# Designs tried in a protein design chat: VH-VL binders against Coenzyme F420 hydrogenase subunit gamma (frhG). Part 11

Target 1, 258 residues: Coenzyme F420 hydrogenase subunit gamma (frhG), of Methanosarcina barkeri (p80491)
Amino acid sequence: TNKIKIGHVHMSGCTGCLVSLADNNLGLIKILDDYADLVYCLTLADVRHIPEMDVALVEGSVCLQDHESVEDIKETRKKSKIVVALGSCACYGNITRFSRGGQHNQPQHESYLPIGDLIDVDVYIPGCPPSPELIRNVAVMAYLLLEGNEEQKELAGKYLKPLMDLAKRGTSGCFCDLMYDVINQGLCMGCGTCAASCPVHAITLEFGKPQGERDLCIKCGSCYGACPRSFFNLDVIPEFENINEIIANALKEGESDD
Below, E stands for the ipSAE of ESMFold2; O stands for the ipSAE of OpenDDE; V2 stands for 0.75 times the mean of E and O plus 0.25 times the DockQ between their complexes.

## First folded at step 2 (VH-VL; framework fv_iscalimab)

Design i11c (from i11 with heavy chain T31R; at its last look DockQ between E and O 0.02; V2 from the best seeds 0.00; counts 0 for: pae O 9.3 > 2, placed apart)
Fold by ESMFold2, look of step 2:
Structure i11c (fold): chain C 258 residues (1-258), chain A 118 residues (1-118), chain B 112 residues (1-112)
Amino acid sequence: as target 1 above (258 residues)
Amino acid sequence: QVQLVESGGGVVQPGRSLRLSCAASGFTFSRYGMHWVRQAPGKGLEWVAVISYDGSNKYHADSVKGRFTISRDNSKITLYLQMNSLRTEDTAVYYCAKSGYLPWYDYWGQGTLVTVSS
Amino acid sequence: DIVMTQSPLSLTVTPGEPASISCRSSQSLLYSNGYNYLDWYLQKPGQSPQVLISLGSNRASGVPDRFSGSGSGTDFTLKISRVEAEDVGVYYCMQALQTPRTFGPGTKVDIR
């Protein structure tokens, strides 16, 4: 089977998204054995220049005053077929949007920007961090999109479409996005994960539905990325309810063809 | 039925302090953010402050920052506005307002008048 | 801060006739989720403000269907198809996109 070149590009972040990727354990070993070469991971000694990559997983926001980081993110776009904003820092700024304390719902711009403000991004994976499963699923679907047969490419495109649409829509992480994409669509299950993940305590539950104080929201994306329903609508949910089985079947088809 | 009742207004001299109260009923107070909005006599509406459902976050308009403090006591189901170093331009009717989804102020109190005059 | 303006500032209407109030914002109120974050409020004489329209066009509960909101981005309109005596008061638009929330100067509507 052909392997794709995958890399992790670290901007201004805590490395937690990379740790979440690593928490796939045996799944990660299988991916690295059969489907992907890890050609770049942030190291100061081993790799000095960004190589050609099929998929770049970019963690963290970009500091404008760090000229090397600005050049590195531009080089990453140039060297990569697919650029993924991995985690809420890369997608929306997240913790790097905190400035002087006493945040309002749209913090003044500081020196840190989400990567989509500087380069075109193909896929967003919000969360702080995103779940290991979601990162794995996106990596497998990117492989199928690049190296799969016609049926596998169509499957990958359908799975990735909500995340690609999120990237095209722009940098947002407001609780109001959760309201629009999940609650108003009737997808909310009342689990309370959004309220528990809110760092500014802007979200609570009333009658099984989230309630939010938008004026206190800092647009960190934590609630959106933590919500189990945030990426899929009613037209998509039935198709991917059994995602693990779908992935296993798709990879089996690929191996038999190879 | 949601009710918000403000109290504590009156006539005070510049530089003095007042504390406004807003007694709430008819909803789960501890699950909603609360606001103060004021209206100078014969003039339009001006937002003053907001507080999160649990009181952990507060934000004040620049015109009152450092002088006014919004607070709440969820056990007493009451919203407060501590107004220090009052100025004549703070003369207004002060409304408490409940956060909602649509619209962002779904219920208002009757207002309490604060007059700051020498 | 987002500056809100309204036109006209005062309006006298013959009972049963239509009325139209314009509201402009200094920045687009259309958010990335597809909603316009503009509310309309009515303050009747001697009363607290009450909501009429949310999100530019969504009529609040109990508001008569003669009230309608339209517009997008920076330009919004509140229309009253047939003004009644109970509609007298000051109409405010308010942006809810950014903190601080800011109100228009108000449009006083009176019956001739």
Scores: ipSAE 0.018, ipTM 0.540, lowest interface PAE 8.2, mean pLDDT 79
Fold by OpenDDE, look of step 2:
Structure i11c (fold): chain C 258 residues (1-258), chain A 118 residues (1-118), chain B 112 residues (1-112)
Amino acid sequence: as target 1 above (258 residues)
Amino acid sequence: QVQLVESGGGVVQPGRSLRLSCAASGFTFSRYGMHWVRQAPGKGLEWVAVISYDGSNKYHADSVKGRFTISRDNSKITLYLQMNSLRTEDTAVYYCAKSGYLPWYDYWGQGTLVTVSS
Amino acid sequence: DIVMTQSPLSLTVTPGEPASISCRSSQSLLYSNGYNYLDWYLQKPGQSPQVLISLGSNRASGVPDRFSGSGSGTDFTLKISRVEAEDVGVYYCMQALQTPRTFGPGTKVDIR
């Protein structure tokens, strides 16, 4: 099986998303051994030019005053088959939207945009950071989508569909999205997943419903992405077991090579 | 003006299927969750199902789960209820109801009668 | 599921007299935002239900001021200060706190 080429493109951010990816430990090793080559990563490789990639994992938002960054993100789109916004900064701007003039290094950098405002993005992975598992799963599914058999490709497509739909929705994330699209629609189950996913603990579960503190919301979109009534649509839920099985098989979970 | 018009009701035998439609107008259909509520003759109101604004999520009452499926076509501005394996107890007037931003139904259709009888 | 109850189940009122309907929920309908997720609907004879009160106490648009909703938590009351002929029908309370949404059994209001 041919390994896909994956690159990590770091824009303006803390690299927390990459760290989360790395937290997959053996899982990441397995992916790199069998399924993917990391062909670009500024933190890990001294490669100056963005290469051709099958999947670009883009972390961070783009500073408009940094012309090099703007060019890099455009180049990334040109050289990548699939562009993934990795993390809330890339997806929605996140805290970078509130850090205008206060960023590290150059106060003149005032404008930060999610990458979707500059290029076409195929997949969103919201979170601050996203869970290691989600990142891993997306990587596996991306591989299957590109290199899998027809059945695997179809399944991978189904799995990624919600994340692809997020990418189509826009570049603004907010707790209010849950209120609008889930709670006010009568679809909230009161599971508390949104509260658990909130990186700043802005959401509490009270009386079976989420309550968000708007003043604490950093607009990361994690809650929306994590909500089973937003992320897990009816196309994915019925395939959940199959998806998990495929992922498990791909990662050879439980098998010791030693 | 908001209008909801149900159709597709009729008399069917137990075990048969029927598809109800609710044609919506007068509001941005694709922004609102839609519900089905039914009322057996001489009885009270019973919630049946809800579908999100974009159709990505659905929830059904336990009484109809596995048999009924709510769906929508936003391009046609229409709500649907596919009813399979119909039972006599499913006999009711079926209403489509629009969700408001408040947790209330601000508009109801006129209803369509479904009679399941041998 | 949240179970809704109403009392009385039927009420005959002389025109001009007040009416009161009670609704109870099996669990609190008070949300963290301070609102009660309880609605009142009226179904007039031969018609579809129409909203009267939302969130326990908010009159819907076009609803006469003779209608009022009160209560919190698990106990709610719909009051009609002066019953009119047009108020005849079945009144339902409904919880919207969680799915499935559940209705009370209804209270039939008639005029003497």
Scores: ipSAE 0.009, ipTM 0.503, lowest interface PAE 9.3, mean pLDDT 86
ESMFold2 (binder alone), look of step 2: mean pLDDT 90; pTM 0.896

Design i11d (from i11 with heavy chain N57Y; at its last look DockQ between E and O 0.01; V2 from the best seeds 0.00; counts 0 for: pae E 14.9 > 2, grease 18.93 > 18.9, placed apart)
Fold by OpenDDE, look of step 2:
Structure i11d (fold): chain C 258 residues (1-258), chain A 118 residues (1-118), chain B 112 residues (1-112)
Amino acid sequence: as target 1 above (258 residues)
Amino acid sequence: QVQLVESGGGVVQPGRSLRLSCAASGFTFSTYGMHWVRQAPGKGLEWVAVISYDGSYKYHADSVKGRFTISRDNSKITLYLQMNSLRTEDTAVYYCAKSGYLPWYDYWGQGTLVTVSS
Amino acid sequence: DIVMTQSPLSLTVTPGEPASISCRSSQSLLYSNGYNYLDWYLQKPGQSPQVLISLGSNRASGVPDRFSGSGSGTDFTLKISRVEAEDVGVYYCMQALQTPRTFGPGTKVDIR
């Protein structure tokens, strides 16, 4: 089985998503050993030219005043079969949307956009950062989608579909999405999943409904993605155990060789 | 394995109080909303109350509002239903049900019978 | 509150024959995400309710394929392609669109 080519493209961000990816520890090693080659990573290699990639993991938003970044993201789309917005910055702009200039190092950098505003994005992985597990799983599923047998491709497609759908929804994430689509519709059951998913604890449950503090919301979209009333994957829910087993087995095969 | 075990049922006179318990096991109790559903003898299912995962949200059916109070102790992994001012029409088997993402109720207890009679 | 109704309220079926139960809601259970927030539950004699169908048409794990759910909006149908003895019980539809949750009155299915 051929390894797929994965690149990590870092735009404007804190690199927290890459760190999260790295937090997969042995899992990441296994992926790199058996399933994927990291062909591009700005943090690891001084490669100026973006190579052809099967999967581009794009972290961060794009500063419009940085022409190089704008060109890089466009180049990424051209050079990649699958473009993944890794993390909420890439997906929704997130904290970078609050950057309005005035930075000491680059005060002229005043406009940051999620990558979906500039290029077509295939998959969203929301989070700030996304869980290591989710990143790992997406990587594995991407591999199966590209290099797996027909059954594996089908499974991978089913798994990734919701994340692909997220990419189609747009480049704005907000607690307000829950308010409009779930809470205001009377669909909230007070499960607290949204609050638990919030990386900055901006959501509390009050008077029976989630309350978001606007001033604390970093617009990461995690709450919406985590809400059982907003996000459904009927195709994979019954297969969760199987999927996990497949992933686990894929990762174990690497451990036996060490 | 998920288990829900109701207790506290019995025979009581109208106007009296009773407290039901539901002991949960086999899942992370503190992360799921819990529900009470009751069934009068020979009748259908009636939703009673819901409590959020942390107890911050409670909602009671109009039929029991002001009389019944749902609560939980996550440290004890137990769901409660305090029933005050009981009426004959409250006679039912009371089920605790775990909130699921899909289905909405994925696990039910065996129920505990509450009989309110003069 | 959303009012749920079912028809028929009782059904006697010969083993091997199909059965159909209708459920209606007073308002649409179709959400903007394209899913209907309706569950079907079966309560066998002397047992607790168990889920059969979720979101109108999603068969729960372990549920035989002879069970199917269909419908959208306000009209839903549970079908049993071939009724078996083990299918005896009371079937309930339940809306989960909003609180309070409400059940249908139930349909008692018996075998001849």
Scores: ipSAE 0.021, ipTM 0.541, lowest interface PAE 5.9, mean pLDDT 86
Fold by ESMFold2, look of step 2:
Structure i11d (fold): chain C 258 residues (1-258), chain A 118 residues (1-118), chain B 112 residues (1-112)
Amino acid sequence: as target 1 above (258 residues)
Amino acid sequence: QVQLVESGGGVVQPGRSLRLSCAASGFTFSTYGMHWVRQAPGKGLEWVAVISYDGSYKYHADSVKGRFTISRDNSKITLYLQMNSLRTEDTAVYYCAKSGYLPWYDYWGQGTLVTVSS
Amino acid sequence: DIVMTQSPLSLTVTPGEPASISCRSSQSLLYSNGYNYLDWYLQKPGQSPQVLISLGSNRASGVPDRFSGSGSGTDFTLKISRVEAEDVGVYYCMQALQTPRTFGPGTKVDIR
């Protein structure tokens, strides 16, 4: 099989998205053995220069005051065919939009932006963290998009389209996106996860439904990425009702055996 | 470096209209809410209006409601204040202000003076 | 609307001496999330306002540690431990709990 080059690029994040990817255990082993080479990951590989990659999984937001990180994210775009914003920090900024001073002992890290504010991003995988299954599915579909036959490429394109459309909507994940996509569609179950995740406390739960003060919102996307119902407005194509079987066939090892 | 530059101020007669602009730079304008705040000569600060990052939410102070309209054009990176039916009490320096991570105005323009007088 | 008041309206301090400014609101600014939605701004002569303190006590980036905010609910205080010549200006409190945002009348601080 022709392997694709995947890299994990870590910006300003907690590494939780990489851990979620690693929670695919057997699926990750299969991906690494048959379909992909991990060519960049500072945690797992001792590579210090950003190599050519087919798929870059970028975790975390970019600190504007860290010029090396700004150059690295631009280099990542230049050297990658597909750039994936992995997790809500990379997609929308998440809690890093709230943070000042960062995790460094230097106070110069006061501005954090989602990666899409600096580079073109092809695919979003939102969540804090995204589920291991969603990360796996995107990785397999990216492989099929790049190396599959025409039928497999069509399947991959249909699967990825909602996540690519999410990337086209931009890097702001304000409460109003949650209102339009979930609450106003009648999908809200009143769980309060959005209010609990809001770093600026812009969201309250009134009469079992979330309400928010828009001028307090920092557009971090935490509420949208944390909502269990936020993906219901993605265009779900019926061909993916048996996604585990589709992935098993694509991997040629029988993921359906599990 | 964040910059906010107001323009469009001047001397106008009561009952006339005026449109203020605030040109923004140094930050991603389309992801932040914006405010107008005014200060009459020798007086304190008075909040005027707010607009959400995409323009879908707007709110105006009661003193200007129905006469002033806040708006934005994210493609031109510009905030606007349309002021109709101007009164002498609208005479003030008008500031645009950017919201920050917290509910504070972390950056202000230098202001543009509007004088309503015959 | 939440009415904000300040005391004193004018204050003259010798350089190196402390100063204290009081701000009161007509309603509690303490929201159920535990934050007090009160900010302090300084407007130096001929300049636009600049933020000093947010949420009652959090110093903004670049603000010297001689500035401190305290208080909760309806009563708030801005303290300057040692006033310097550059601290001259008008100090405003503002509530950010609800729309419309409202400012106090200002406290003019001069040095002798």
Scores: ipSAE 0.006, ipTM 0.401, lowest interface PAE 14.9, mean pLDDT 79
ESMFold2 (binder alone), look of step 2: mean pLDDT 93; pTM 0.937

Design i11e (from i11 with heavy chain Y105F; at its last look DockQ between E and O 0.02; V2 from the best seeds 0.00; counts 0 for: pae E 14.3 > 2, placed apart)
Fold by ESMFold2, look of step 2:
Structure i11e (fold): chain C 258 residues (1-258), chain A 118 residues (1-118), chain B 112 residues (1-112)
Amino acid sequence: as target 1 above (258 residues)
Amino acid sequence: QVQLVESGGGVVQPGRSLRLSCAASGFTFSTYGMHWVRQAPGKGLEWVAVISYDGSNKYHADSVKGRFTISRDNSKITLYLQMNSLRTEDTAVYYCAKSGYLPWFDYWGQGTLVTVSS
Amino acid sequence: DIVMTQSPLSLTVTPGEPASISCRSSQSLLYSNGYNYLDWYLQKPGQSPQVLISLGSNRASGVPDRFSGSGSGTDFTLKISRVEAEDVGVYYCMQALQTPRTFGPGTKVDIR
């Protein structure tokens, strides 16, 4: 089997998304042994220039006043086949949309944008952080999309489609995204996570259902990225009920020399 | 069954003040944003102001900014519009409206007429 | 502020025939999430406004199938496939993208 080139590109983020990837433990080791070369990661790999990559996992938002970050994100797009916005900061800005700059260690950094405002992004993995399992699944599906047989590529395409569709929607996460993707689909469980995550208190629960004030929404994406049901729907869920087994079979099939 | 009932309208002279009230029922008032929308006689609709569910955020149209103040009392389940320094162009029917998901204004009151004339 | 215009401003329709109302905005109402933030309201004579359409094309609960909304960006259309007597009133479009919310001037629909 051929290995794909994966890199982790760190913008303005807390490194929590990389830690979540690392929480796959032995699964991460298996991926790096058999399926992927980690060709860029300033925390984990000793490479100082942005190399050619098959998959770039980009964590964090981009500070406009940091010229190096702006050039690095553009170079990442140029040198990568697939660019993944890893985490809600990269996808939507999340909490970095509140930054006015003026932090003691970098007081000149005032404006932070999701990476999709500067480059085309292929796949979103929302969450703060996304679960280790979701990151693993996307990495495996990216491998199958690039190196798999026709059946494996079709499987990968079906799995990635909702996340690619998120990237096509843009970099702002409106409360109305929950309405269309979760509430209108009958998927809301009434857990209140969206209301708890809203920084401007635009969302409340009434009788177990979220209610929101669009005029007060700052489009930060926190609620959508925090909702457990926001991006996998009833059309996709049945095919992936057994996702761990599907991944195990796909990786075992790739090991077969027969 | 959502109901919104406006009151406090009347005829006043320019430069005077009025306070409009909107009594709400049939929904959990403290969890929804509320609006005022007005309609001059024979004219179209004009948005006036919005207030968040807890009163922490308020926005006013430029035409009334500095003169009108939206407020709410969640314990009395009532929305208010304090209108100061009234002008003849403020003459309108004033509607209380509830925020919704789709559409933006899902419930409207019957309106209360404010006439500013000398 | 986003300026909304409507045409025609007045429309007389023979009962049972179709009607079409155009709404234009000074800025695109298509947000980066792929949705158009435009609502349609009907104000019947002597009544408060009532909702017809949200997000350009989504019919509100209880609105008859003969009403449909279409369009994207800056150009939107409300169509009534077969006008009935109860459809008489003034139709307003409104942009729901940003504050201040702004309405079109209205289209008065009458039958005769």
Scores: ipSAE 0.000, ipTM 0.431, lowest interface PAE 14.3, mean pLDDT 79
Fold by OpenDDE, look of step 2:
Formats: C-alpha cells, sequence, structure tokens
Structure i11e (fold): chain C 258 residues (1-258), chain A 118 residues (1-118), chain B 112 residues (1-112)
C-alpha cells in the first residue's frame, strides 16, 4: 500500500484529541501500519521543522501572543495538502477561549483563535474530544481520497463533504447555533441528540425544546454537529452500512479489497 | 433487524383508559426518538406524539394533548402511550415509529387497534 | 400547523403506465440548508406505512428507481414511471419540517 504522510500538530490545548485518536487502539496501529506514516508529532519535543505532509491533524487553538505558534500554523498550511482541524479547540476555539491568562502558565497569552481564523482549513472534526471512531473514519477516508481508486475517492469525498462544509461555515460553534438555526426555526423534533452529544451536559430538554446553559457551554459545537436538522450527508447516509463495512474491512489484517 | 411490535390495543368505552406498548429490537433504542402515529379506519395517518431518546422531552398533538402521554422505558426497550379519557374519534390503529436521523420514519410497527365505542 | 394537501385523492392506473401525485404544503418546506423536508410514504393494503422518498427527492433504500420525488417549497410531486401491481396502496406525503408532523390526506392508487 502507498502510505500517506500524516502529521499531528499540537497548538494550544489539552491533547485530549490526540488521546481520542489513540483510543482507536488496534485501529490506530492498523492505520499506521498500512495507510499512514506519522511524520510529525508535536507533543513534547519542539521540532521546529515541519515536514511536507499529506494530512495535518491540527489540535488546539492558536495563541496570538505566541509568535512561534502563529508561525507554526502558517507553516503547517504551507506544508500540508489537507489541513484538518482536529477537535473543537482547533475548529472553534472552545475551552481555550476561556483560558485567557492561564494557558501554558503564561498570563501574557490572552488571545486564542481557532486555526481557521489564521489559515485555510479543509476539514473540521468537531468534538471535545471527537469520538475515536470519527477520527479513525476521517483518517481512512482521507487515505482513500488521496490514494484510493476513483470509486473510493468518490466515496471518500462524499463522506468528508459535511466536515468540509463545516470548515467553510466559520470558526464559531456553540449551542446558540443550534438554537438559532434549528430550534428557533421550529425544526427541532425533540430527539435529544444534541443533549446526548454535549460533552459537558450543558443541554437539557425542557418544554419540548433543548435548553442550553450558557454558563456551561464550552462552545464546542458538538450539539450542532450532531443534530439531524443542522447538517447531514444524503450521499453517505444511504451507504452508511456499506461505509462501515468498508472501514471495518480496511482495519482488518491485510489489505482491504474494498 | 429492526422490529417494532405494538400491543395493548382493544375495545374500550368512552372515557376509559388504555395503555399501549411498543417493544423495540434490532437497534440502540435509547439513542433514538420514538413516535406514535395513528390511523382511523379508512382514514389517513395522524401524528400523535414524540418522545426524545431519554424521555426528557415529549410533544403531543393538540388532538390528544392532556389526554395522552407518551413515555418510554429504555431499560425495557419499550415505548408507551397512556391514553386517558378516550373518545370515539380516538378509534384507530396505533403505530409506533422510529425516528431516523433523516426526517422520515424509517421503521414502523404493525400497529395495534384501539376501538372506542359505547 | 402546516397543512398538507394531495391531488388526486384517488388514481386508477393501467399497469405499465406512469402515475403522478401532487402534494402541497401551506408553508414552504425548504430549509436554509437547501433541503425540502417532505417525505413520501406508501401504505400497501393491510400493511404499515413504508418510506419511499425523503427530503423531497431522496429515494429510500430498497425503493425501486421507478419512484421519484420532485418539487420544492410548497409543491411536490411523486412520480411512478411504470406502475406495477405491487405499487397499489395509499400514498402519503408528510412534512417533517416542524412538529407536529402532518400528513397529506393520502392518494389511493389502484390498478385498472
Amino acid sequence: as target 1 above (258 residues)
Amino acid sequence: QVQLVESGGGVVQPGRSLRLSCAASGFTFSTYGMHWVRQAPGKGLEWVAVISYDGSNKYHADSVKGRFTISRDNSKITLYLQMNSLRTEDTAVYYCAKSGYLPWFDYWGQGTLVTVSS
Amino acid sequence: DIVMTQSPLSLTVTPGEPASISCRSSQSLLYSNGYNYLDWYLQKPGQSPQVLISLGSNRASGVPDRFSGSGSGTDFTLKISRVEAEDVGVYYCMQALQTPRTFGPGTKVDIR
């Protein structure tokens, strides 16, 4: 198999997204063995040299007062074919927006922005953290998009389309988006998916509608992403089982025939 | 395979109560909203109620509001419809329907007949 | 509530011939995401309803390609290119934009 080059770029954040990725366990091993080379991983060692990458998984937001971080994210965009905002910090700022004066024990670091405010981002993976499964699936689909046959590329494109669209939407994510675009429009069907998706349980269901606690909302955008009335991919949904099978097969020992 | 099996239907007099059940299988019940839809004999479909995945949110049609209550027990993987103060116009086959992530009802039960007659 | 209407209410079709059913909503079912929140269901005699089309034009899994949905806003059409015996039943449109969900009155399709 022709392996793609993946790098993990850590900006300002808790590394929870990387942990989630790691939670794929054998799946991660399979990905690394057959589909991807991890060519960069900025965790503890400040490797200043960012290599060329097919896919950059960027975790965390960018501190504007950290000049190195600002340069790194720009360099990442230059060196990467596909830039993925991994997690809600990278997508929307999330908790890092509330860490003013406390991030990295440097009170002078006051301003944190999602990476989309500084560079062009191709794909959003919202979540705090994103589910291991979603991260895995995106990785597989990224591989298929880059190295797959025409059919596989088409499928991968369809799968990734909603996440690409999220990247185009902007760098703001919160319960308010759900409220404005779904609830206030009378589109809420009371399924409770948004509440279930909230990592901090900031959403309750009252009087037939979701109720978001502003003080609890960490602005992760998970609720909006999970809502069946916010976005969905009609091209993928009918093929969902098939896609899962393909992914499952890809994660088996050996090369997948799919 | 998704299965929805309604039960509890029967013949009752006006003003009486009846409780319908819908036993679900073949999917993660606790993650989906569930609906009741009814159909009077020879008539069309009428949406009755919806309940959220955890039961924390409920909505009822105006025609049954205050009389009917949708509920669920996720531990028993069962959906319920408590029908009080039944009226003749409540006579119908009652279907439970599973919510999809698409706006449509992707699975329906076979229905249970409720007949309200004096 | 959104009021749904259908026309005709009954249709007799010769096998192999096309059929067309119209559905109208009192309010636009087009959402900002570009999708129409209109579903089509078929209830065959003695059976439960089953989904045919979702979001106006999306054919459900397992539904033959002779079925197609079109339209936008307040006017929708279900078409059967070649009616077969198994297509006999009552067709319902349903708006899924708002709660409560509301169905059209149904269109009975029979074979001549």
Scores: ipSAE 0.017, ipTM 0.529, lowest interface PAE 6.7, mean pLDDT 86
ESMFold2 (binder alone), look of step 2: mean pLDDT 93; pTM 0.934

## First folded at step 3 (VH-VL)

Design k11 (from i11 with light chain L97Y; framework fv_iscalimab)
Fold by ESMFold2-Fast, scan of step 3:
Structure k11 (fold): chain C 258 residues (1-258), chain A 118 residues (1-118), chain B 112 residues (1-112)
Amino acid sequence: as target 1 above (258 residues)
Amino acid sequence: QVQLVESGGGVVQPGRSLRLSCAASGFTFSTYGMHWVRQAPGKGLEWVAVISYDGSNKYHADSVKGRFTISRDNSKITLYLQMNSLRTEDTAVYYCAKSGYLPWYDYWGQGTLVTVSS
Amino acid sequence: DIVMTQSPLSLTVTPGEPASISCRSSQSLLYSNGYNYLDWYLQKPGQSPQVLISLGSNRASGVPDRFSGSGSGTDFTLKISRVEAEDVGVYYCMQAYQTPRTFGPGTKVDIR
């Protein structure tokens, strides 16, 4: 019976720095409306204040030259119990870290930062875009963490822990994270998506396995966000093999028809 | 066996240009980033430049930026360093070195001496 | 740029005695993945440098177990438990944490 407040917060005033989400991702989040109040934008009708939120899903990087966006992200942290960085731009800055000439890992005439450089972030959902399933799962698990029974809170904590640990690593999304989390764990499929996604051509394949050059890495997280196995570590944990059923059961229809 | 062999060094007057080469063998050259590191006589090691596996991205030390250009030809399995506007302080043995995601230099060339003097 | 410092800059050791070299960085070399991006190289007289220890403590292939690396963040140590005649040379620490890469000034190890 308790509803929590979940916001989907877009950073404003910075042209071209947002991760685009498909309409179906927003639709999946809206199914939580029976159990939560949803806020989709930083700018609300009648008031220009960020509301109190239990969970804030924050998309996009922050332009330091846009004073309003800097204030908005700081206000979001103050008013939210759980802050989720949604997408590689929010987690690592993605392409927004690329400077002209490619020799530094920062924008030349404007500074675009991942949100974790300005505030503490509780959970990372990297991706460009993140998978609809992962967004749904994190939103539901955040709900269960706050309002579930004792067993559900424990399960939610276990599910979110890898993404919370990822947030604690900070805002540098280097190829070294891909090596640590995927390649050294034996999860790499040799698909080459990481190499194709690298904006500075720091990654290639040798004998079907990725090889990278750390000195040319701008730590934008594009390779990590594009890797199909970096997020699916959660799917291979035995406790979560039935995660789709757990999620479906948690998303009950609002009291329509006994 | 992995080999890196530098060439092109010599004596040159200040203000002139010189091009160094590094011929690689024993590994898949086209999949690794390559570096130039130099050492002035009797002095320590100084990093000079790095280039991506395909040559599309480069970084040069501030001391040589605008004067030196790193490049590569993967079909010839060769790394280059074009040195323009040479100064006496550029006098050094120049080494090419291989690194990757494993960031340490696992292989070094034998070095080629560049002497910039009048 | 990250500044690397070594101490001592020169060391004379009797064969069979231990040796210790310190390396300090102007900022932490500990990355969020738990690794210290600090490597040790040995340059023997008349030769090219060769890797000795990588990522703070990983001994390179073929390097005798009398060599060890330790430390984290800004303070690192290379230890040789029993110095041999073949260990003569200049030892360099290098950070690979951020570009540009920077080397320590080197520690010259001599035996007599």
Scores: ipSAE 0.429, ipTM 0.773, lowest interface PAE 2.4, mean pLDDT 80

